# Ledger of designs, part 12: VH-VL binders against Uncharacterized protein B0228.1

Target 1, 207 residues: Uncharacterized protein B0228.1, of Caenorhabditis elegans (q09220)
Amino acid sequence: AVVTPSIENHKMENASVTISKVPISHRPRGFTAGSDSKKLAVQRFKLLISDFLSDAQLSKSIDVAAVGMHKGKSMDDILDDVYTRLRRTLSTKQISELAKAQKGLVEDLDEKSAKLVKARVKRMIVYSFDPAAEQIHKYATRPSMAFALIAETINERFVGSVKDLIRDVLTPKEYDIFRKHYHPHIFKLDNIGNNTEAVRTTTHETF
Short names: E, the ipSAE of ESMFold2; O, the ipSAE of OpenDDE; V2, 0.75 times the mean of E and O plus 0.25 times the DockQ between their complexes.

## First folded at step 3 (VH-VL)

Design xc7 (framework fv_bexmarilimab)
Fold by ESMFold2-Fast, scan of step 3:
Structure xc7 (fold): chain C 207 residues (1-207), chain A 125 residues (1-125), chain B 108 residues (1-108)
Amino acid sequence: as target 1 above (207 residues)
Amino acid sequence: QVTLKESGPTLVKPTQTLTLTCSFSGFSLSTSGVGIGWIRQPPGKALEWLAHIYWDDDKRYNPALKSRLTISKDTSKNQVVLTMTNMDPVDTATYYCAHRPYDFLWSGEYAFDIWGQGTLVTVSS
Amino acid sequence: EIVLTQSPGTLSLSPGERATLSCTASQSVSSSYLHWYQQKPGKAPKLLIYGASSLQSGVPSRFSGSGSGTDYTLTISSLQPEDFATYYCQQYGSSPLTFGQGTKLEIK
């Protein structure tokens, strides 16, 4: 279950050891304008993994993951960096659960639970890559790269098309810029469940 | 246009320290997402990754060789330096430096897209 | 560490033939983290395929890559004399970054 915080005489703890699921009624809906759309996307992402890490631990993990993505590290290396940094703040039980999620997905967790944990960690990494202040610049200069990565990572938990997800995250002006630099490989998310080689042929020289 | 070139001694005696320099042009190590790695290849054998340095001075080492390796950069000179201590005849190899592109799209895909010509280092008494 | 095993060690074929080179990982690696390099005698390696199946700019279309999980393949559809070289697979799905032992392609 998804745990939502209450600030009115109610203490709702983040069950970081428990795998959560976001009800479809709580999923993002449609486009919102300006910086509000980005704040909403970040809040939605935090809600999706709210039961995996405390707010402080989540914030620290986001910082480590953002640095790793910026350095172009493999996803496994980024996860290792995140877990290494979190060892300083996590309980032994939380460290064990995260280590099992990363290294013992097949042996220690059932297949569906392992997939859910992996998907949530990937979404945390992707959403945290660009600080709010830098997102517009990176999206404007490399929109297909930034949004293909974001859409690819989180699409498994969204029922909408990748175009709808992008529209939800971008301002109208940013979306116009993105539309002008749209690349075929982003359409791979429109073919959910299909293995198509053509979706990964975007030319890097155009960026 | 990106180019890299290795330089350093071609002959090293056992127990000595090897110092190699990678000089590059066409990009800056101050550019976010850029990195330089070192790879070696003994005659007739496989490629072996040694170390990597990123634009922010973050360093990664092959665990098998970490105690012997030091990687550093001089951004103003466009140079990356690799130091390897306690050389042994089995360390005889061609040493390459190579560029890892900043490729945000591929989320940390680590492909060496441009390589230096390599420098053969022979360890012999 | 992930060990990459390439087979065969040496492959001898005639021009115009199809070459199939295999790379097997000791544990599953995402296809996006597997790359192929070509190395001609006396020269540095050259990137051919990145992310298991994406052709590097300037590489002839006769080269192609495929695979997932633990099994990856590099294919040359119509072998040319200039394709004489050693081919290496490389992974960075898990630290440390590793290379296979290489497959030497000899023109018969």
Scores: ipSAE 0.000, ipTM 0.437, lowest interface PAE 16.4, mean pLDDT 64

Design xc8 (framework fv_bexmarilimab)
Fold by ESMFold2-Fast, scan of step 3:
Structure xc8 (fold): chain C 207 residues (1-207), chain A 125 residues (1-125), chain B 108 residues (1-108)
Amino acid sequence: as target 1 above (207 residues)
Amino acid sequence: QVTLKESGPTLVKPTQTLTLTCSFSGFSLSTSGVGIGWIRQPPGKALEWLAHIYWDDDKRYNPALKSRLTISKDTSKNQVVLTMTNMDPVDTATYYCAHRPYDLFWSGEYAFDIWGQGTLVTVSS
Amino acid sequence: EIVLTQSPGTLSLSPGERATLSCTASQSVSSSYLHWYQQKPGKAPKLLIYGASSLQSGVPSRFSGSGSGTDYTLTISSLQPEDFATYYCQQYGSSPLTFGQGTKLEIK
């Protein structure tokens, strides 16, 4: 009997595409050792940015990440490099939309605007951890929230704000379900690609 | 401690090319999220941005002057060089270089946080 | 390009008074991209406020900034003699990066 590949096999292949141009000896060693948390982080990042970026911008972002991996940068530094490149390739309209989305996360919004922002954020959360629900994302009105979530997840200054945002847009019951399934940590690496630390997370440490 | 200092000619004739060097210390322009900009100020007038360069060699120019401007960096010497062609008396100004750290998506992004002392360039025949 | 208009062009006040300086943008600018600089006679500009309201390290607490959209304000709560200078707002919400024309704060 032939067993069809699992969705995990497809997601594992998608994660590996990001590092395919980097020699195996220069790749993050913890990732090649089967670190599930790092595979999940790369997969989540790829899902979030794919909705926001054109194919050309996505390809350039992957190239920037590959260069960082080749130079032995930490995963956090690589994500910062990608984010900085996207910032500089975005149109004035896209920058303005991102700034508006960012302000929406920190300012009091009127009720109508708050509902729209919350609906978009909820769709981005669903899309980022449940690929089966990605059809719902096609009906999201703006990609700005996907980019804002990427920005906040890679910036340590705003990690707490992201957790608070997730809590605010989900009901307590939805939040408990999400918290049990979402593990958004990335192993930190030294400049030569070795793991310097791996964080064992519980649902309390995650949220 | 971050320091920047401009150097170059103080007198330029019309139609000549101006070359200014910004020498800096206390940081590397190979560090992600840093950049160096050039700003000028004609006597008694407002500040005018000319160009800036980022750690990854990406360059931005004022569209009004882009055809005349070239910005480059020499990371080994900790220098950024600005070249401006076809100088005219109207280009007489104090020229500054300044350090520009980056975070465009976070509230509280830094602008030009540390400036050189400036160098006056006079354009006359 | 986004034009920044500062008002008044010149503000004449005495030490101890409150100064309020305005910067109006021709188009909406995110507060994250609006910054204020002080330039004393014969010196380079100095960053005072970044992101419309954040005080730069080492700048006295008498300086504050506020605003959003097209309207931004720099306030000096009690003028000191060293505060008499020209003040510039700057944006980079849209290329090219632009500065206002400046407000000169002078002794009454």
Scores: ipSAE 0.000, ipTM 0.435, lowest interface PAE 14.7, mean pLDDT 65

Design xc9 (framework fv_bexmarilimab; at its last look DockQ between E and O 0.37; V2 from the best seeds 0.00; counts 0 for: pae E 10.1 > 2)
Fold by ESMFold2, look of step 4:
Structure xc9 (fold): chain C 207 residues (1-207), chain A 125 residues (1-125), chain B 108 residues (1-108)
Amino acid sequence: as target 1 above (207 residues)
Amino acid sequence: QVTLKESGPTLVKPTQTLTLTCSFSGFSLSTSGVGIGWIRQPPGKALEWLAHIYWDDDKRYNPALKSRLTISKDTSKNQVVLTMTNMDPVDTATYYCAHRPYYDFWSGEYAFDIWGQGTLVTVSS
Amino acid sequence: EIVLTQSPGTLSLSPGERATLSCTASQSVSSSYLHWYQQKPGKAPKLLIYGASSLQSGVPSRFSGSGSGTDYTLTISSLQPEDFATYYCQQYGSSPLTFGQGTKLEIK
């Protein structure tokens, strides 16, 4: 199996960002196990990460992830399980967009480099979620308790850190090419509060 | 239900041009993110990739054979056509067309998940 | 061009035994681009495993794949009569797309 990082704060070699430990000793206020936490995780995922998948696809993906984390599966295996499930439910339109992005990535990079870029992105996602997965395995008494931790993990600060890690592990050329083909529809790579197009206006909340 | 079937001549003389047709059903090659490839297998030998064509008409060829190969699609007939010029007895093989269902984000896999039954093409004087 | 060398060329075993088939690449291949096919006489190849270790839909769980870099393995845990066939590995980590020469799994 893959060696996973510890539950505590973990740094990747050559990375400029670290991911903080997330304790799961008590349920946060405003969350209940089950439906409310899963719905919040779906909403946060769509806002911060990607609106490419439907609510149903995301809800099932969270189920798969929560069960895997509770059972102590490696985060690498959990991510593979999620994608294997998703592959069977993708629409023809979703398939076309993924194929177009992949072909663009391969054309602008060679086939080996395109694969390595995607592997490094996957590795950053694995690294980022490992502390939460370890906490869920140690402390969650049932898989549904994992929904709350997943929802808490998917926040603006955490997702911003993951995006910074992705930028750091790719060369500027690799990042620009990956962004060109995947952002924003498949993956949102800009932070939510980033409004570079409004250069003459700086507000606390623009929209 | 994706199905593919190869058709064309089974006997070809050296120097002639071979034209093979892959007729398919269960998907559309004009609006799908998928492709169709051609692979051949000489009797008792390994599989050899020839070419494949994507839904957006992008084409890829085995570099060793590229000067002899042309691949095209006719989306109105659900067909993909392979043309191979200057046939030689060493080109005697079973020719397959095969489907690639889609490209996924993590694996970028280029596996051929469904194959036609194949058609044997014999090249002899 | 990446050459895939399969070993052994022929593997003679009885039903119920464990089969281990090797695929060695001439240079490193990303595991997600390494696939396995089964082919029975007179039939087209059938996809078994994609991305080195992921089972294709409808493939029995006695089939498994592993490996990375240059060395990959297909394992059949308890051979059934229908498993006696030729097996090919395939890569597309680098153009051109190539197949191994095959391992024939036959009844001893």
Scores: ipSAE 0.005, ipTM 0.498, lowest interface PAE 10.1, mean pLDDT 81
Fold by ESMFold2-Fast, scan of step 3:
Structure xc9 (fold): chain C 207 residues (1-207), chain A 125 residues (1-125), chain B 108 residues (1-108)
Amino acid sequence: as target 1 above (207 residues)
Amino acid sequence: QVTLKESGPTLVKPTQTLTLTCSFSGFSLSTSGVGIGWIRQPPGKALEWLAHIYWDDDKRYNPALKSRLTISKDTSKNQVVLTMTNMDPVDTATYYCAHRPYYDFWSGEYAFDIWGQGTLVTVSS
Amino acid sequence: EIVLTQSPGTLSLSPGERATLSCTASQSVSSSYLHWYQQKPGKAPKLLIYGASSLQSGVPSRFSGSGSGTDYTLTISSLQPEDFATYYCQQYGSSPLTFGQGTKLEIK
């Protein structure tokens, strides 16, 4: 199962709420619950947020997130669940890149400041995705119905807003150091069309 | 199983240079996030951190002793070497090397989880 | 540098008693970067607690840690004969990495 081994999909299908009752502004447009919506969410995540993870790793992460949102878990807990599951699947290269970023952040800021920077970045992610998680909890009758709303949430405007919040919550020095170690290899911190280097790098690799 | 062992001279004369080698097994210094540190303990005194080296050859030194310390690694031999110049009787101590586990994005750095047995270095004329 | 002050310097207790050891930092340290070690005579230190409260694998459950900011505590709920040793706290919330001066736990 793509969801955690502890969760039975059929139990979550017993929810009384349906995605069709989602407000118009958050209603999935032309998507069917299931693999098409999940693939779109993966594609949008890779384009707008990070191409650090493989398609399989992102697909699994979206499953874990969908289950957590459906259950009404906090986004804090959902991010922790996603990361816990991801750790089991990371390649040696991915582990190396994360370790280098972590070490660089600690050594440029010190451990206390680095911890606070990471906490504030996580907080902005939580804050930004909370409304989507709430809508999924209220309206999805099964976790798979969440995929369409997750895909709809991950759009240029929304992701740009998240990136702006991260930039605003950090001091200029903290942001420069965070960007130095994480952009573009782990996170795409600049908006599409605003960072020519990041767009060139990903396009060149695909080409 | 992770093991570390210190080796080097047990007696050093004042003004001489001390060279200690940490030999290890059960892990590689090519593994991301891994590091090795050196810590000393003078008789009857507290532990004092000296230096550590990371898998990517990045080095950190205690500022109080930095001018006297050099740390290096030989990944192919599974060894880390500490050199300390201008030895003085007050530098008499048991010297330890210790393993530092992996960094990760959210959980941060762990402590020194596995230590060598230590080697007593006496500085005397 | 952050100075760690441990108290008491020596604690005399009998097997079966509860031990409480304190570590006070000269400035605030994130609990994630405060660790405790045990050292027996003639032996290397052994990691007991990392991140103020996380028990290291293989360490008996009678050991526990707590604290935040400047004040940290190591507790041993029911002393065993093998627990009589010197205990050190260590921080790496700020460079340089520092250790406390140690608390010697001795049999009464």
Scores: ipSAE 0.012, ipTM 0.486, lowest interface PAE 9.4, mean pLDDT 81
Fold by OpenDDE, look of step 4:
Structure xc9 (fold): chain C 207 residues (1-207), chain A 125 residues (1-125), chain B 108 residues (1-108)
Amino acid sequence: as target 1 above (207 residues)
Amino acid sequence: QVTLKESGPTLVKPTQTLTLTCSFSGFSLSTSGVGIGWIRQPPGKALEWLAHIYWDDDKRYNPALKSRLTISKDTSKNQVVLTMTNMDPVDTATYYCAHRPYYDFWSGEYAFDIWGQGTLVTVSS
Amino acid sequence: EIVLTQSPGTLSLSPGERATLSCTASQSVSSSYLHWYQQKPGKAPKLLIYGASSLQSGVPSRFSGSGSGTDYTLTISSLQPEDFATYYCQQYGSSPLTFGQGTKLEIK
């Protein structure tokens, strides 16, 4: 009697994670000079993105984003525009790092799953910036005003929320694999407060 | 300027093995983020992806044809070779090699931006 | 595999008219992984649009792409004589990479 193992079709329940829109309550305070605001925006982006990108590259990316937001483009389109421009300015080393990260992700998850993980991450980023983009579109009379709003939007709390969303939208395994290949050299995914666990593992081997 | 050119036999007998060579210029397969794919098109029909090779010698195959396909590269000669075994008249098609940029941040463009002119391969007794 | 269905199979229009071509996926595809190609008789395909809406370098601005999820559209705002060709959508959101069956745009 050959017991045919019943392949239980685990219906991956699409857990519709109801992502609560973080209300950006901050009325745009007094717009500092456009150049200072842009510099601040660059610095704020470094909370999320590693130094593998130069300040010049980040600055140019922010220009594209600011113009896009001002024009009322979707954040998805804006991210694609930013990427399209950025890729043309990447050094061989930067391209190699991104390629290696992608390759590693695909090796660990397969191509389909890797793409899905990346897409989910992108969606969380888009979701997080959509409110800011809407405000910029509504209130910014010039692209230069967008710099201040972007800089104000990107703070430690905001970045923490984005990181949490990324974590929550991925399975623990997916997140660990994503982190393995993208953190910290491309994305900074760890919350500033959790650095305490990495120090504990190094002290036990010396006794 | 990126250019690709397919070469190989234009006539193959049934059950024989087809070997096609893609010679390219204007880029190197030693460059990170570069790939070459093979696509075929039967006369008057749609395009079908066959295989892809990356700069780091990673290879991808169409699952339906994987058992019949082998792709390899010679970076020093700027060539990619595709072999397909057990050819059948149904495999009569124009075969293309194409350059595929592999720039990936969160989303890859997985598009073929430059194509060769293609080579018609007829499988007939 | 993801099946891409293009409609209509044939579209007959005159120069100067607007063309709208549809590509429907059997399952959701990220816009970043959907592309459009133009192919003229006896020629290799040419990339027109990548990532659903990004215009390839050298392609005229009369070409545009839109869509999300399962539904994507290629639009030609004002047809030129050189635009009469077959158009293919392509995805690589899931293995294997697949193409649509094509839409032939012919002169009326």
Scores: ipSAE 0.031, ipTM 0.605, lowest interface PAE 5.4, mean pLDDT 84
ESMFold2 (binder alone), look of step 4: mean pLDDT 90; pTM 0.932

Design xd1 (framework fv_bexmarilimab)
Fold by ESMFold2-Fast, scan of step 3:
Structure xd1 (fold): chain C 207 residues (1-207), chain A 123 residues (1-123), chain B 108 residues (1-108)
Amino acid sequence: as target 1 above (207 residues)
Amino acid sequence: QVTLKESGPTLVKPTQTLTLTCSFSGFSLSTSGVGIGWIRQPPGKALEWLAHIYWDDDKRYNPALKSRLTISKDTSKNQVVLTMTNMDPVDTATYYCAHRYDFWSGEYAFDIWGQGTLVTVSS
Amino acid sequence: EIVLTQSPGTLSLSPGERATLSCTASQSVSSSYLHWYQQKPGKAPKLLIYGASSLQSGVPSRFSGSGSGTDYTLTISSLQPEDFATYYCQQYGSSPLTFGQGTKLEIK
């Protein structure tokens, strides 16, 4: 079973990120007040990649990414900004843990570590500020369950059947919302994780 | 209304340093999300991006030219200055400065351009 | 660096005709990061389309943009005399920011 903090638990504790300072009329379509919550962004990022990062490093990374988006920087420039900031705060233990999380990697190999951090940060940016994720959360009866399923689908560490997880934890209403948004991509994973990386890329390009 | 205008020498000798100033009105470089870029165009050729500067003094340079370029701003004077060292005849071009408006959409589209200033490099 | 290739290099048409201009990227570019400019002789470029398909304020509705991934198109539905100019696509999906080589739209 998957458990995550409910979006409901954060409504009184929401902190503004840089994007919330931009008038709604000037935001990209689909970026709502929910997309602005730093606490929601931190929770989304934790579900994706932050088993090796501290809360402070995670919050700082989200802030740097938000500033880069606010500046209209290219994705490459945003990734470089976040990596440069994050790299200087990573401990030897954290670098080792990051390297161990990827098959075939040698610990302390700087170029490979940079690629991994950048890939994870890209997922953080896409997920945290994804209009589709906001749309699911807006209509979900149990936002924490929809949130967990989205995170598990795009998490490289996910093993098991996404379809079975959906059936076991979602209400019929939540299942209907989720399948309408993610069905063509999620059911490609079925009982195997072999297509997780490809499906993650395709899903975000479709929306 | 937003306006930009380039100024500087129209003739530069080989090996000299070019200094161009972009003077603007209708907005502040203190405004979050605002940036100014420099783009050049040799006669009859395509546009080439040189550098840009953001409201918080973050600077980006074209890697092909980075060793020769310096961009700076004076927010109180509403000016951005571009300096390019070791000028060569192939650097002969019209030089433009341009504003970016909607940083949340159109990811660094240049919405308002200066008129451009032709810089000829010859002995 | 992402190279943008525009085709054709020159397009010769008459007023009233439809113009279709192509821009192909050497690597996939998000549509949010692709923009189109118009440049008349002796003048600065003018932003026409941002984010592949969004019409800039003040630009006539005969201009439209479309595309995704590596293939982008600018269309002018019915050419006016003032539309004969050079058109450039530009990307900032990846650093450095690059422009295409331009398509010159000329009177037949």
Scores: ipSAE 0.000, ipTM 0.469, lowest interface PAE 14.0, mean pLDDT 68

Design xd2 (framework fv_bexmarilimab)
Fold by ESMFold2-Fast, scan of step 3:
Structure xd2 (fold): chain C 207 residues (1-207), chain A 123 residues (1-123), chain B 108 residues (1-108)
Amino acid sequence: as target 1 above (207 residues)
Amino acid sequence: QVTLKESGPTLVKPTQTLTLTCSFSGFSLSTSGVGIGWIRQPPGKALEWLAHIYWDDDKRYNPALKSRLTISKDTSKNQVVLTMTNMDPVDTATYYCAHRPYDFWSGYAFDIWGQGTLVTVSS
Amino acid sequence: EIVLTQSPGTLSLSPGERATLSCTASQSVSSSYLHWYQQKPGKAPKLLIYGASSLQSGVPSRFSGSGSGTDYTLTISSLQPEDFATYYCQQYGSSPLTFGQGTKLEIK
């Protein structure tokens, strides 16, 4: 198997870094192959969702993501598709575990801010993953936003896993280039109410 | 170019409050991504993280010691201050301050350390 | 809290030999948040490896790190006299941040 991974800049979804650790003589004719990009993106979604999903849920999420990637959807649209499928399959236990992880992130905030943020986050998680929910709470304007918040609150393992995947496929020089263009704040949610700003600042210390 | 140095008393009586100051040069706490942490090491034992403060005044404390610790910064003086109440002989240790950037790529590692200051707690 | 256990506690080797130091976590830690430090007597720790395998600027290429999950290793391919020191692993995969108890590398 010849692999030429394509790494996309999260801030510029149309921009990408293409590299390969395979000898030049074994590389594909083009430096960016659709199937190679699809494989890398699918692996990222496995890492994103593996910490709290069953094998069956993981497989179905990967299928949904792969279809979106094949259709050329943006990362945000793909996350919306995956999240829409996932919310109908999560168990009460999984929802409870996600809520606990989120509460942990706000433990070190001042008492007033922590109480407000905990209330909003709890509603968002419950509404977002409750199969019977008719709508997403107003604090999550899109399914992708709720999913991104939940993903970043599971623990920094999600972010770490993506970094590990990238590091594993890049040369040191290529890794430095990618590193300069990948920002942790991409996992923060700009379009959730002002009270969630404190959650963003605590993510790196609480997991 | 970048340096950190701890200062404060070297001898503390039991029940007293310890105040340590970390003075640094070559960078500013006004710079996004800058963070300073405090770590201690009792003689012959492991390193123990105490507290951390970031450029945006975000503070974190070791849960085991949280009730005794206060961390603050004076950006104009390039100083971070750690206060620890109710000192006990078991708190005898070398206390270090270290730069720990909010940098995902470095995994929030402590990349630059002060020389450390030995604080002895005895009656 | 995550407990990091380093082994061996003391490793006695001669210059020129290969050293392998282990760090085992009580629960899984992302390799992105596992770091290695070197400490010489009377001196502050010095960052050697960050994110399990990335060499800190200015650190000699004879140092390397590897591992994932609960098992991590620091390797020194050919020991130099200045490498005899105590080595600590540190995790930040889960709060609170913790350090291992250290491995002392000493001259045989």
Scores: ipSAE 0.000, ipTM 0.441, lowest interface PAE 17.6, mean pLDDT 66

Design xd3 (framework fv_bexmarilimab)
Fold by ESMFold2-Fast, scan of step 3:
Structure xd3 (fold): chain C 207 residues (1-207), chain A 125 residues (1-125), chain B 108 residues (1-108)
Amino acid sequence: as target 1 above (207 residues)
Amino acid sequence: QVTLKESGPTLVKPTQTLTLTCSFSGFSLSTSGVGIGWIRQPPGKALEWLAHIYWDDDKRYNPALKSRLTISKDTSKNQVVLTMTNMDPVDTATYYCAHRPYDFWSGEYDAFDIWGQGTLVTVSS
Amino acid sequence: EIVLTQSPGTLSLSPGERATLSCTASQSVSSSYLHWYQQKPGKAPKLLIYGASSLQSGVPSRFSGSGSGTDYTLTISSLQPEDFATYYCQQYGSSPLTFGQGTKLEIK
């Protein structure tokens, strides 16, 4: 059984995964160098999933997502396209890494594992390709979106990546506002999961 | 001027396979952002989407009919072919092909902007 | 699958009157992926409105669309004889692509 960690119950405290970092050497096809917004979104997507995928799997996933967006497909269709391509090439160990948060490992791609992989890929695609202004508006108007995005990952590594990405898309002033309202829940969960101390979050106070 | 026209048999017997061809002019299926879809309409009933093919040979099917449908293209002939197996009287309908341009990044929306005239296919013994 | 429910099924009006046609989605659909078509007997459908509110080239200005989320509306401000037809809404905000059952606009 795979369980999505809750911020309230701090289930992610026991998550521990060692993953070799995969080089993000390939640039996805379908994006021109002159399209700064598209290029940045793709680079963010690569960073979010690089720890779990081979260079070939990462490049193909990004290519499929970029082509789907260019074709005007819905995000659900893009998710299905990316998931179909990834599922065929994912190893049992990669599925386990994506699903692991507690003691159990997922060996087979059952219904729960399939839903988990789809959910993670969907959030990463949506977040990576959203314009910065829209993300800022979401977090300013509905700060719970940050919690929802973090809570959709059950792997400690993804939580760290998502937190860092949130920090990167906000201005220092906006990040300070976000941190003040949600710091206890988000950074406490991060500190529990990563076995880190409050000192790390304090360095961001000096904006 | 963009035009599309359906062709194929007008009468099909139960259990046979239907093959319809969409012939078009005014654009190329090698052009990025171009797609062709197939839609059917039984007499007096609503429209039902069947399948879609993109410029890069990517294909989408209605899940309710996927096991019976095959869509393909011949870019050099400006044709898209739909094949539907195991025809039944309930499949009696007017079959349309339609042009659906895509450009998500430019803000153009993916609607069926130009339709063929349709071809009535009757399934009867 | 997102189900599009159009209402009323049949709308009987006279030339010169305003027509208001509704399309309700079973789940939220981005307005960018909601389109309206007109179909006359024996003819192929014709695109009227794309992205919920944008007029297709060549469509008279008396046609307008609005809506967001689950509720969409097509309005014809002053009916002309050629407007009596069946109207369909269509979405592809989520797979599979679906059409509504249609609203038949007929002469009273």
Scores: ipSAE 0.000, ipTM 0.442, lowest interface PAE 17.0, mean pLDDT 67

